# Designs tried in a protein design chat: VH-VL binders against Vacuolar protein-sorting-associated protein 25 (vps25). Part 25

Target 1, 194 residues: Vacuolar protein-sorting-associated protein 25 (vps25), of Dictyostelium discoideum (Social amoeba) (q55gd9)
Amino acid sequence: MSNQVFQFPPYYHKEPFFTIQPILNTRKKQFQMWQDLILQYCRYYKIYELDINESIKSNSVLFNNEKINRKLSREALKSIIDDIIENGFAEWVDKEKEKEKEKDKDNNNNNRVLIMWRKPDEWASLIYKWVADCGLLNTVLTVWEIQNGDDSKKQEFHQLNTTILMKSLKVLEKQSKCQTFSQDENVGVKFFSI
Below, E stands for the ipSAE of ESMFold2; O stands for the ipSAE of OpenDDE; V2 stands for 0.75 times the mean of E and O plus 0.25 times the DockQ between their complexes.

## First folded at step 14 (VH-VL; framework fv_pimurutamab)

Design g4 (from k1 with heavy chain S31Y; at its last look DockQ between E and O 0.84; V2 from the best seeds 0.81)
Fold by OpenDDE, look of step 14:
Structure g4 (fold): chain C 194 residues (1-194), chain A 120 residues (1-120), chain B 107 residues (1-107)
Amino acid sequence: as target 1 above (194 residues)
Amino acid sequence: EVQLVESGGGLVQPGGSLRLSCAASGFTVSYNYVHWVRQAPGKGLEWLGVIYRGGSTDYGNEFTSRFTISRDNAKNSLYLQMNSLRAEDTAVYYCAREGYPYDWEAFDIWGQGTMVTVSS
Amino acid sequence: EIVLTQSPATLSLSPGERATLSCRASQSVRSYIHWYQQKPGQAPRLLIKDASNRATGIPARFSGSGSGTDFTLTISSLEPEDFAVYYCQQYNNFPYTFGGGTKVEIK
């Protein structure tokens, strides 16, 4: 995590940015800007999951600008998140619960979303490159070692969310670049040279 | 017609002060974001600062101590107060509006500028 | 601040020729870059929005492309009125910054 304070872009200080625009093209741009901001913010602070309800309730600075007295509504945020999901940069954590929530608009249930500022294939490439660079091909690593090991401390994927990591490893498996297996209470990964 | 008109430029001595005005027509300044941009003779464009809808302002780092942007809603005008002027401040000064809602962060309307010359 | 470097500084061409102008950012600005045209003695005019969208009233011969750090403004066939200085401008980060400009002049 950077010890520095996140610098918000200029458009974050504009009131219209916090109001869903009615014009389609304007809204598309707006949603792209929100996507970029959310991904940038999450990347900066290494945030992999967002809770929509909690974000609104806690007046997250990402969605609430006190200086201009503007905040996203829950509905607006959800719409933006849906767009981010459509673009492949997010996934609902509890898919089954979301189907039920469409019926109950008033359900204060936690709506958690996985944020991926990099797609699994990009993470996969970074991880594989690291493994190769470290001379660890044809060796076995644990998921924990990839996430928390000393050797990965300087890597962007250090402390990567387990769900995202597993998705990334699946990408590599499809490429025949690794194989995952259960090892005790952990997941082992054998990386292959191609 | 949407228009911005700058005024107040002229000759000033080093160390002096000058206040520029920007009068808007065809739109309400307080509902928009208006910037000041300057251009030294034969040089490029330089962003000076912005005044937001709420009246708050942001500046380039080099201008924060000497320049102040303000607004008079009744006159539908904004101002650039410049203090401690230097020879390097010699430039044409423009006010420019952001083109909301169609042009996010783009300066779609510019005044014709007012020339400021700082010389002894 | 983000530095925008435009190249070339001067482009000498004849009417009817294709003009290609470059703007390079010191760091990624995504697509958050605009292009302006400035004719002698006039204020800048918005030309291209968000790297690739022509502003209202801008002729089709003007086009923009690029993302991240490298951007291009293209004039497919220069008209006499196109000889001017062109500036790129980013709004990804404070402060707003402009490139140094490219002067398109008649050969």
Scores: ipSAE 0.870, ipTM 0.954, lowest interface PAE 0.5, mean pLDDT 94
Fold by ESMFold2, look of step 14:
Structure g4 (fold): chain C 194 residues (1-194), chain A 120 residues (1-120), chain B 107 residues (1-107)
Amino acid sequence: as target 1 above (194 residues)
Amino acid sequence: EVQLVESGGGLVQPGGSLRLSCAASGFTVSYNYVHWVRQAPGKGLEWLGVIYRGGSTDYGNEFTSRFTISRDNAKNSLYLQMNSLRAEDTAVYYCAREGYPYDWEAFDIWGQGTMVTVSS
Amino acid sequence: EIVLTQSPATLSLSPGERATLSCRASQSVRSYIHWYQQKPGQAPRLLIKDASNRATGIPARFSGSGSGTDFTLTISSLEPEDFAVYYCQQYNNFPYTFGGGTKVEIK
């Protein structure tokens, strides 16, 4: 709700948390703590994508603790995000654009990151259950109707990020639980009984 | 060398007030995170609160209205002001330092404790 | 707030025996659990960090395991100095909380 705010963990209130620690074992724990915080925060506010430059420029409360006058540098945030990607909980937006940037002299400017605080296979299960519970098996839905339609308003996947939704539908396709197809300029999906 | 020493404990009437002191030696309290923790006789440990480098504080939910943590950087000491004391506040009171950043959120240095008894 | 439930409350064993102590959290605390040892009349001493890492100077007979809600402290072969009370502490959420303790006493 609009008058509730995310409750930060104890370590968010301590200055060394915002400076990459020089000792490796301490830094590994620090990065684990940042990963957990970022995933929790994004889950709380249903954030699926972060823009690194905008987060730093806007002094996002996630990365800027005004009370203790500390914020992550852009370099620190990128290092933390790289670790989250390596652990499988995030990925750069548009991997083909990253390949083309690698052809450029300045290929270290990755900026937008998809945050997967709930994995596509978990989303897939939620969507399939809803389709079955609502008697929508063997009918055609659009991707837009799943995300934004009146029938999905109460579901956790309402307004789900399109990239994550498509990944989730691919999980179901591999299980023979749905088939996607193009319909005009939309993507349609038919869910099957198994 | 590195020590925390609590003082100011004693017998207090219900409804009374008491101020505990925690004197640090071998390290600077304003560069560290120091907590208060108590232990009722024969019982377990209970976290009371913490003071941060900038002087702000956080408390356990039961203590926010009655207890105040403060720090005097010149004396390298911190204090626990306790008001409206009850029999249930009878305990040994410890101050404890975090081992931060080597021991994230762990209490690596404890004082010997000071006993507070709340009784008529 | 997160409740940590330790069991058993008392564990009566002889020197040389293996002790197994449990700490269960009311919700996930991931690996954000520390263990302390407290001998009679003394302040607590840090024993295990982050569920499984021995603090400096802690003998190898002490080990910890677990994640999420279920954590275990094991003392492989009890020494006379190990008869004490053991507490778990979580730092996943404010407020910090401790378990009620397990007393390891001589049979």
Scores: ipSAE 0.725, ipTM 0.885, lowest interface PAE 1.2, mean pLDDT 89
ESMFold2 (binder alone), look of step 14: mean pLDDT 90; pTM 0.904

Design g5 (from n6 with heavy chain Y102F; at its last look DockQ between E and O 0.80; V2 from the best seeds 0.76)
Fold by ESMFold2, look of step 14:
Structure g5 (fold): chain C 194 residues (1-194), chain A 120 residues (1-120), chain B 107 residues (1-107)
Amino acid sequence: as target 1 above (194 residues)
Amino acid sequence: EVQLVESGGGLVQPGGSLRLSCAASGFTVSSNYVHWVRQAPGKGLEWLGVIYRGGSTDYGNEFTSRFTISRDNAKNSLYLQMNSLRAEDTAVYYCAREGYPFNWEAFDIWGQGTMVTVSS
Amino acid sequence: EIVLTQSPATLSLSPGERATLSCRASQSVRSYIHWYQQKPGQAPRLLIKDASNRATGIPARFSGSGSGTDFTLTISSLEPEDFAVYYCQQYNNFPYTFGGGTKVEIK
């Protein structure tokens, strides 16, 4: 248990922050502020996925400010999330249904969003640097060792969400900096020098 | 014309109390975010606190116990109650409005300030 | 709380010269910073919003830049009325804080 709680920014206490603003330049600022808040909150608590419907139904403190009696509507949160996705800091967990233009906006299995306060290419760079610094280039590691091993305990990617980790390794594969493969029940990875 | 006018400043002894007023015209205080900010002679600006539309308040860390912000909607005015005053509270006290609409934490309208001197 | 450090404390310049004022935050404030001008005996005046956007009625010679921890206010060609004290203010974190100011004075 932690006694420390996330400290919300001052603008979280302003009533208009919770209502989509009609003026375009104001709305762009509002959406940037929501992106910054959501990413900071999720980074603080190491939250890699949000469920939109559950967040609204449960009156999550991230989107419901009791002090000023304001909360985001589901539609507002969806719009903010769509903007975060467009900026590359989030993506739908069930991306194929979204591409098929599914009209059920309240579908629970279509409402999960992956939150990437650090993008896969940034994670990739951190992982590669750590492998190089530890003298592990040209050796085989398991994905488990990177994610959960004792040698990664001090690294930001320790206990990283598996989907994000695999995306990060794919970035390195495309750069010819590693190769992944199946190894027993785990995924193995070999990192290359140069 | 949009205005803020502070009043109630003056000379007070250490340990004393003083209530400052901030009268608004040209806009409604209950629909806006109005703050108190002070400036000691020859020094910089220091944020004291804010009153929100619903009447709740937040303060700078050092002011929670001694200063109280309140609002009278019928008079379109804010107040700063200051207790247990000390020499370091000597300053010009301003009220300031955040920009409207949706111009967050940018103080676009300031009063002329009222001087508080705490001296034995 | 976030400390804003302004430098230099004083700039002594002549009219027509370029002024460059620095504001450094103790941690990232993203772009959530404003700039104010204060002339002697007057209340502060809002100059720049969100690091780079001039407030209404502010002349084009004033510009702002920066993000994260390092911010700059530039006055491209000083006019007599620009000799004043300039403050940065952050709203990224509670409480709101101001820098200590940079005084721009006539050489």
Scores: ipSAE 0.634, ipTM 0.845, lowest interface PAE 1.7, mean pLDDT 88
Fold by OpenDDE, look of step 14:
Structure g5 (fold): chain C 194 residues (1-194), chain A 120 residues (1-120), chain B 107 residues (1-107)
Amino acid sequence: as target 1 above (194 residues)
Amino acid sequence: EVQLVESGGGLVQPGGSLRLSCAASGFTVSSNYVHWVRQAPGKGLEWLGVIYRGGSTDYGNEFTSRFTISRDNAKNSLYLQMNSLRAEDTAVYYCAREGYPFNWEAFDIWGQGTMVTVSS
Amino acid sequence: EIVLTQSPATLSLSPGERATLSCRASQSVRSYIHWYQQKPGQAPRLLIKDASNRATGIPARFSGSGSGTDFTLTISSLEPEDFAVYYCQQYNNFPYTFGGGTKVEIK
């Protein structure tokens, strides 16, 4: 994996970018810029989940610029995340699926967020195209094979988050392009030729 | 009125040095982001570098070794130190302010420019 | 660096005509592109912000559109004062880069 370091955009080095702007239009642009940056960063490092508290506590470079001594507050980050969710590029992680890490018991239910730099329908299209290109239509694949298989190593959806993958497969199901089924502890997917 | 005024341009020999000045009025340089941009005769615009609020700087790759941007807060002025000048450095040099945050990353105020001619 | 290619290099038109200027980026710059107008002997002037937003004081005949890699500046009806060089500029990545410019000249 080439030790390529993520290159931050120019506005990341500007102090006002880290201060929630009071003017609506300016704030809207600011939030769009944050969305773009967050999605770009997450895409680059293949980060599918963010913990707001952890991000703040660990002084994540995404939200803390030491060079200019600016960082987002938790509240600011939450507001930005809420906007990203509204735009369909993120979802709160359901607590029921969170293995109770003991340490976060006291924090409000909305701390972990699923980041989707591509929407499920876009992932669905990529996956289906790959399946078709590989001549695997009308065959059964496991979710694991899609995520971790050798054949998918060159695909952007390689090691895709399971939640996102399942959402994407649901999109395909609605399109009658696949059917998911449970096979022991694994999920199987049969893709159909249309 | 918000204004930038460049000065210090002139004729210089190849290999020589020149320092340009940019005086700001109507706003504080140390509270803004100010850039240097040049334009060779009959050519397009070329970004040279920026000085941030904190005083740090970034440059275009080709200028990092020869050009230095600095400022004097007391004079509310910006400077461009140019060393090892070449014929290709002949241009009008502009300082430009970002209209941050109302105009994100846009250069909303420009000086009139100062001409630098590098010739033997 | 991101290369911005403007086309055409020169656009010869008459007053009252529609002008369409193109700016293409070598890679996606999202909407993070500005347009500037430069008249002879003058400094550039901010014209369009973020692909489609007119700067303060810019007439309604100027409009911008596009996202990703392809951007367009449109002058719906050219006025005599609109004959100038127009530059696009991106701020998605370091370093900042400008297009080569399009000269709108009188036919």
Scores: ipSAE 0.871, ipTM 0.954, lowest interface PAE 0.5, mean pLDDT 94
ESMFold2 (binder alone), look of step 14: mean pLDDT 90; pTM 0.916

Design g6 (from k1 with heavy chain D103G; at its last look DockQ between E and O 0.62; V2 from the best seeds 0.78)
Fold by ESMFold2, look of step 14:
Order: C-alpha cells, then sequence, then structure tokens
Structure g6 (fold): chain C 194 residues (1-194), chain A 120 residues (1-120), chain B 107 residues (1-107)
C-alpha cells in the first residue's frame, strides 16, 4: 500500500507527452492519456484536489519527469485540466463569495481543482451499501463518522474529501435515500430504507 | 526510404554471448523511440526493451540482468547485447520504431529480423 | 504484468467470410491496444491503433472495437492476403505485452 510507488505508464517517459501536440488527433489522444494518468495518480494517492501553481512550483513528479528533463508548462497543465473538467472528471473549486462574480477575470484565477477519479454517484452507492450492510439504515450519522469513524476505516470513502462527500450525499438525497441536517458543528445524515 | 535492418544473428552455445545490430536509414535513431522484440519459432511476439531519445533504457522484467540495449548515434544504429544465453532465447529478433507523431506507442517500422539459435 | 489472451488460437475460414478475433486483458488497458498483422516470413505490420483506429493504408474491411479488458478485431470479408497471424499489444503498463496471436488460415 503506502510502501509502493505509483508506476507510471510507458508514455510518461517520452518527451512529446509533455508538450501540447500540434496535430489534432495526436493531441486528442495526448489529452486522454493525461486525463487517465492524472485520475490514476490521484486515485493511487487518494488526492482529491490539485493546486496547479503548487504542483508546478514544487516540481510534482506527476507533471515533472526529471529523468528526461521535461515538465508541463503551467499553460499546458491548465489546458489539460480544462479538458478534464469538460469531460466531467474535474471541477474548479468555487471561490465566488458575492453576487458580483469574478467572471470578468481571466483564467489565471483558476488554480485549485477538484479531481473526481470516482464520480459522486459511484461514491454514493458505496456509502449507501456500507450503511445498509452495517445495519445503520434509519439511523443518523455525522459526515465526520462517514469520513473518519472507526467503522468506515476499511471503506474506500474513508477520509473522502468533504466537498465530494457532500456531492455524493446530494445524489442520495435526490434518490430519497437520505436527508442531511445541521447538527451543531457537523452535518448529520439519516439514511432511509427503500 | 525509412528502414531498419538487423544483423548479427547466428548459432551460439548456451551460456554464450551475442551482440545484435539494428541499422537505421531514413530517420535518426536518437530522435526516436526504438524497441527490440523477439519471436520464438512458431510462437508469439515478446517485447524486450526500448531505448529512449536521451539514451536511457527500459526492459521486460526477465531481460534486465542479461540483455543490454545501446545506441551509436554516429552510426545511426542500436545494439542488443545478449549474455548468458539459454535455449529459450532462440528466436527471430526484430527492432521496431514508434510511429510518433502519427500515433502513440505503435510500432510502425519493423526490420526484417535476425535469427538467433542457442543450441549445443 | 498484463497478460493478453487471444482467442481462438486458430481460425479456419474461406475467402469472403467474416473473421472475428478476440483479445482479453488480465486487467483494464482502457483503449491502449494496438493490433498487428504478420504474414509468414514477414515482420509484423501495424493494423489498428488504440483499439479502433485503422493505421494509414489499412483497408476498410479491418475494424477494431472494445475498451477495458475485451477487444475485438473484425475482418468483414476475408481476402486472400488476409490469411496471417494477428497480435494485440497493450501499452497501458510496463512492460509492453503482446497476445499469443490468432492464426487466420484457409479452410
Amino acid sequence: as target 1 above (194 residues)
Amino acid sequence: EVQLVESGGGLVQPGGSLRLSCAASGFTVSSNYVHWVRQAPGKGLEWLGVIYRGGSTDYGNEFTSRFTISRDNAKNSLYLQMNSLRAEDTAVYYCAREGYPYGWEAFDIWGQGTMVTVSS
Amino acid sequence: EIVLTQSPATLSLSPGERATLSCRASQSVRSYIHWYQQKPGQAPRLLIKDASNRATGIPARFSGSGSGTDFTLTISSLEPEDFAVYYCQQYNNFPYTFGGGTKVEIK
């Protein structure tokens, strides 16, 4: 588990992979390959968010291959991330605070991205099955218990990002499989039998 | 015209060594990704390894201790040094080039192969 | 390492018939599969890229499909020159691996 290192795919070792390709069909495949790599890497290390600026500044091994002296430029990484968002596997972290949005700003303000290497509806199914298997239907749990409780320690959603967890609970709410409430400093959720 | 030509095959005793050559024409080996692939008589294809543009190499898991890929840029050629040869190394040995930029990871140019027979 | 299992090992057919060749991966290789054709005494020839994309100059009777673990090469109407061995190759993970091949021969 934590003693193993992520095994990069063959194309990670090749210089053209790190430069946006001019030939359209080659670039489309390149972007698919980067999407798959980013999702696999994030799944392997349970990474739910990427900070683009910090990834580049820190020379993250995901985007910087030291052995071949190649790394993604910030512009290339942003283009790849935009494509992943368009395909539904990532989302800019919403930092809008007031009615006057920063829609008139350029894309330089988009920096943190939520990585959904498993979709909220898939997480929702795993959580609901666990609740049912543990006999917890028609009881109340906190979001903390789902993420961090001892009973969830062996589940893939243990330590799941809170934003993704809330999206997953919304999926279940729309299915009438749970309802969320405020519970002091935490969010409570009651799961229903169907 | 783009071409790869292997040479250096022959009969060798078990435990012996042999160096295969792969000469390229019509393209520069140091600007490309070139692989060695072998095929035992009547059998399928087996990937041996690759040499990258910068000269580094990767190998199939069983070949790292006995086989070495190298390149001579002045001769536009690459080599497969095979040591401690065994009967199961009997095969036709191909070199193959990737078809970038018209595809990722696909072998679009192959040599004719050179036969290595390991027998007492 | 990813094992590619091709079936059938031999497919005996007549010209004009449809050939369907299977390649199954031991784990998901997404669409990162290429197909090669090898005629007797020749080196392999690239046929299909990335599961479904014909290489330049490959006739339309060749098509590929599949994703994940199950892939198919189809030759819609066999021509005499199509009797050969066909190999799948994955590039999802090191090491690159090939299937064991399917020999398409004249019945």
Scores: ipSAE 0.794, ipTM 0.913, lowest interface PAE 0.8, mean pLDDT 90
Fold by OpenDDE, look of step 14:
Structure g6 (fold): chain C 194 residues (1-194), chain A 120 residues (1-120), chain B 107 residues (1-107)
Amino acid sequence: as target 1 above (194 residues)
Amino acid sequence: EVQLVESGGGLVQPGGSLRLSCAASGFTVSSNYVHWVRQAPGKGLEWLGVIYRGGSTDYGNEFTSRFTISRDNAKNSLYLQMNSLRAEDTAVYYCAREGYPYGWEAFDIWGQGTMVTVSS
Amino acid sequence: EIVLTQSPATLSLSPGERATLSCRASQSVRSYIHWYQQKPGQAPRLLIKDASNRATGIPARFSGSGSGTDFTLTISSLEPEDFAVYYCQQYNNFPYTFGGGTKVEIK
């Protein structure tokens, strides 16, 4: 992991950025900026899951700026996350794409979110290209090999979250570019030439 | 009317110091994000630094050691303290407000600038 | 730092002609870029916000487009008062940076 420190953008140091703006157009921009920041941060540190409660409790630097003494409220963060989900860059953990009902705000299941700085189709394309470039088409690979193999170390999808990887593979399956199957305690994938 | 007015420019010898002032009217400096930007004769714009609502500052890397931005809330004014001045610091110096009220807008208000000449 | 490269350095045109100015970023700045107009002896004036939004009071002949690394400022039909230097500026990363400027001059 690069000992490099993430550089926050200038707008991260602006107090209004941490308060949900009441004007719709301004709020839209704000939410886009938060999405950009969250995705960039997560991409930089290879963070695939966020816990909203933990992020708030631990005073995550992503949502708590000590320099300007501002932090997102849980409700604000939740709203931002909901928007990110709507845009297809996040998903609640253990929940299918269901709209969170207000009554479930206290459910632990509504606190963890899968972050996807790339959509499954984008990951799918990267993975398939890699497989092709490596001459591994029409061979069988395991999900583990894709995630942890030496050959994938230089790829952005190295150590990709299993849920995201599986979603990406499903995209390829729909394209008839691969087939997944159970192999012992792992999942095998056969990639096909198009 | 919303306005910024720079002052304090002039001729200074190399190695000297100069403090520029930026007076705001029509808005409160401490409630906004105000920047310093300079422009050498016939050249482009260069960002120097910013002072935030809380009074903290950020600078371009090349200016951190020699330049200091501060403000006087009572005077509703901004300052740029420049030390160890060099010939290459010769420029028109602008103060500019980053769009109110959010601070992630563009520089919407500019002063007229004040000329600083560093020469022996 | 993010380097903004503007091209061309000088654009010589006649009134009524279309002007197309380019600003290229060394890395993605998304849409977090602004355009300014500067006339001789004057301070810069905000022209376009966030790549494509005209600032208040800016004529409709000015338009901005682009995202990521490539941005364009277009003047559909040049007016005499439009001959000036134009700068792009990004706020996606520290430090804030400006392009080198494009001078639009009378042919």
Scores: ipSAE 0.866, ipTM 0.951, lowest interface PAE 0.5, mean pLDDT 94
ESMFold2 (binder alone), look of step 14: mean pLDDT 90; pTM 0.917

## First folded at step 15 (VH-VL; framework fv_pimurutamab)

Design f1 (from g1 with heavy chain V50I; at its last look DockQ between E and O 0.53; V2 from the best seeds 0.00; counts 0 for: pae O 10.4 > 2)
Fold by OpenDDE, look of step 15:
Structure f1 (fold): chain C 194 residues (1-194), chain A 120 residues (1-120), chain B 107 residues (1-107)
Amino acid sequence: as target 1 above (194 residues)
Amino acid sequence: EVQLVESGGGLVQPGGSLRLSCAASGFTVSSNYVHWVRQAPGKGLEWLGIIYRSGSTDYGNEFTSRFTISRDNAKNSLYLQMNSLRAEDTAVYYCAREGYPYNWEAFDIWGQGTMVTVSS
Amino acid sequence: EIVLTQSPATLSLSPGERATLSCRASQSVRSYIHWYQQKPGQAPRLLIKDASNRATGIPARFSGSGSGTDFTLTISSLEPEDFAVYYCQQYNNFPYTFGGGTKVEIK
């Protein structure tokens, strides 16, 4: 399989794209384009979380275009992320959960963001459909099986972020399509036929 | 008046090289994004490449190895160096300006084109 | 690359008639599509930008619509000067691509 590299859109190579536009309407368009780019990029590489500080420090290709010598400032990126959050495609990661996983030095500012190129309800639909198609209704699956199982390898939600998956399962629960329960160190899910 | 004027077209043999010029007036090439587009006789439009304000360039996949876009800021001109020309490269070649910021990614100014004929 | 398919290839109409031109993308290009008009022996002229915005100086009889993969250029009432070839162009991804064009000719 030819290692396909993400192809950036044309506006990624435009210098003004990396400068926050002062005119509101222009800025809105700019931010929409950034949202699109970020979501596409994250989808392509299955990136579910971004660290703003790390992205800036590491000169992420997403926010730093060396070819045109342009990069987003942290403030600019944060503003863009805020807009993405407002549009419902991202949310801040809970700091308490992050402290367990990462030695983040900046405890005072939101730095990690969950990226959702699909909303939880969309994921929920995909997952439920898959369960139904596989004849797994009224059976119990683990969250791990959904994420990492062989049967889900061809599904878009394969290796889906746990937080997003849990949100998606909650949607299904609200729809009476599944019930989650604790199972040892994992979460079990019983899917129901409607 | 804002305009682009292409020149340098002509007859060339297969395997030959040709350099096209695009002279801008009424605006500064180095402050804009300028593209090359060609059109074979009786055919549609084909995007060849772009030169950014930074001077960086991008090309269509088919052209990266044979075509080179460059700019002379002093002359306010754009160039298309074409090497290893083929019969299928026969076309009218246009330079076109991208009309940022109001015409984002749109070609609002075109030259009249210059004809390149590749034939033995 | 993103393939833009224009239909019909040729549209034969009389002055005063409504022209509807289609441009279909092989994948979503959002609204990042432009329309150009080209007359014989002339360079293309920008008509519509970003699917639905008339360029400066373009008459009101020209309009564009669509998003995602399906786009339409409409000429509400054809004028004699409108008989030309029309191209759609996407800038959602490199490389830029054009449709094959629709020739609007006089019936």
Scores: ipSAE 0.010, ipTM 0.544, lowest interface PAE 10.4, mean pLDDT 90
Fold by ESMFold2, look of step 15:
Structure f1 (fold): chain C 194 residues (1-194), chain A 120 residues (1-120), chain B 107 residues (1-107)
Amino acid sequence: as target 1 above (194 residues)
Amino acid sequence: EVQLVESGGGLVQPGGSLRLSCAASGFTVSSNYVHWVRQAPGKGLEWLGIIYRSGSTDYGNEFTSRFTISRDNAKNSLYLQMNSLRAEDTAVYYCAREGYPYNWEAFDIWGQGTMVTVSS
Amino acid sequence: EIVLTQSPATLSLSPGERATLSCRASQSVRSYIHWYQQKPGQAPRLLIKDASNRATGIPARFSGSGSGTDFTLTISSLEPEDFAVYYCQQYNNFPYTFGGGTKVEIK
């Protein structure tokens, strides 16, 4: 267990970084810098979901630099998150499959964000390599064993978010590298050598 | 015109101390991020440290114990106090301003530099 | 601390020739790299920001490219005033670091 804390980049220590910049080209770079920071921070602490309201209310150090008395406004954070979603590194968790007619209303429920600091196809490659390296091809594993089992304890995908893990397995299924199936409440996966 | 002017360089003996000055004009130093950077004769650039708008500072790892950056807002100037000087501290010393936020983290204004020679 | 390695150390060329300068980082610095030009007896001058964007007043013959660990500065056709030393600088992480420089000199 390490006592290390996340080391913030130089621009985190400067006041203009926390205020949406008026000049478009400056703002585009600012948003890229925020995206990179958010993804790095979440990767460091293995955070797969952010709650926007809770992050602001709790004065999360990611968005609130008390040393310089600056924090992102809720509006600024939402704008940055919307940009990350447009770039394919995040998505709303709050979406409901039912009441699709309600989606035209206001999107009032958009508050929890899935953060994909490593994309599902990259996770898929790591999982498949591990399965192959451990001699587990052509055997059945449970999703739980991949995510939480003692044999995966040293792998970066240990305790991976379940939504991201399932997306990653679907990538492998499309490549004919595995097949998922359900048995009661469990999900099993058989990996193929191809 | 925006400019920085360093002064206070000269010959100093090993183990000695020296204070360099950097006078700013055309902008307010306390509203900006200003750095010290040095260059040994015939060699490359080396970042020394920064002073923030608040007056707090950060340094390169090798300089934390021997070098101190400070600011005098009334004179619109900043200083580099150098202690326990060594031969390898012989260099031209520059102050440089960031172009923040329009040029994120870039040094857009440099002084002419002041030469420090550490020799017995 | 992130080490920036520039190569070659010296590039001997004639006016009108194409110069290609390399900067390699010891770990990813994404696009958080700037390039400076320094002529003898002068302070450095900002040339390229964020790997590829020319600073104000920089001629189109200068271009930058790369991301991650490998970066390139290109001068498409050298002019007499381009014979200088070029430095890369990263701001991805403290401390700020510079490369050792590439001297572009007249052959």
Scores: ipSAE 0.786, ipTM 0.912, lowest interface PAE 0.9, mean pLDDT 89
ESMFold2 (binder alone), look of step 15: mean pLDDT 90; pTM 0.913

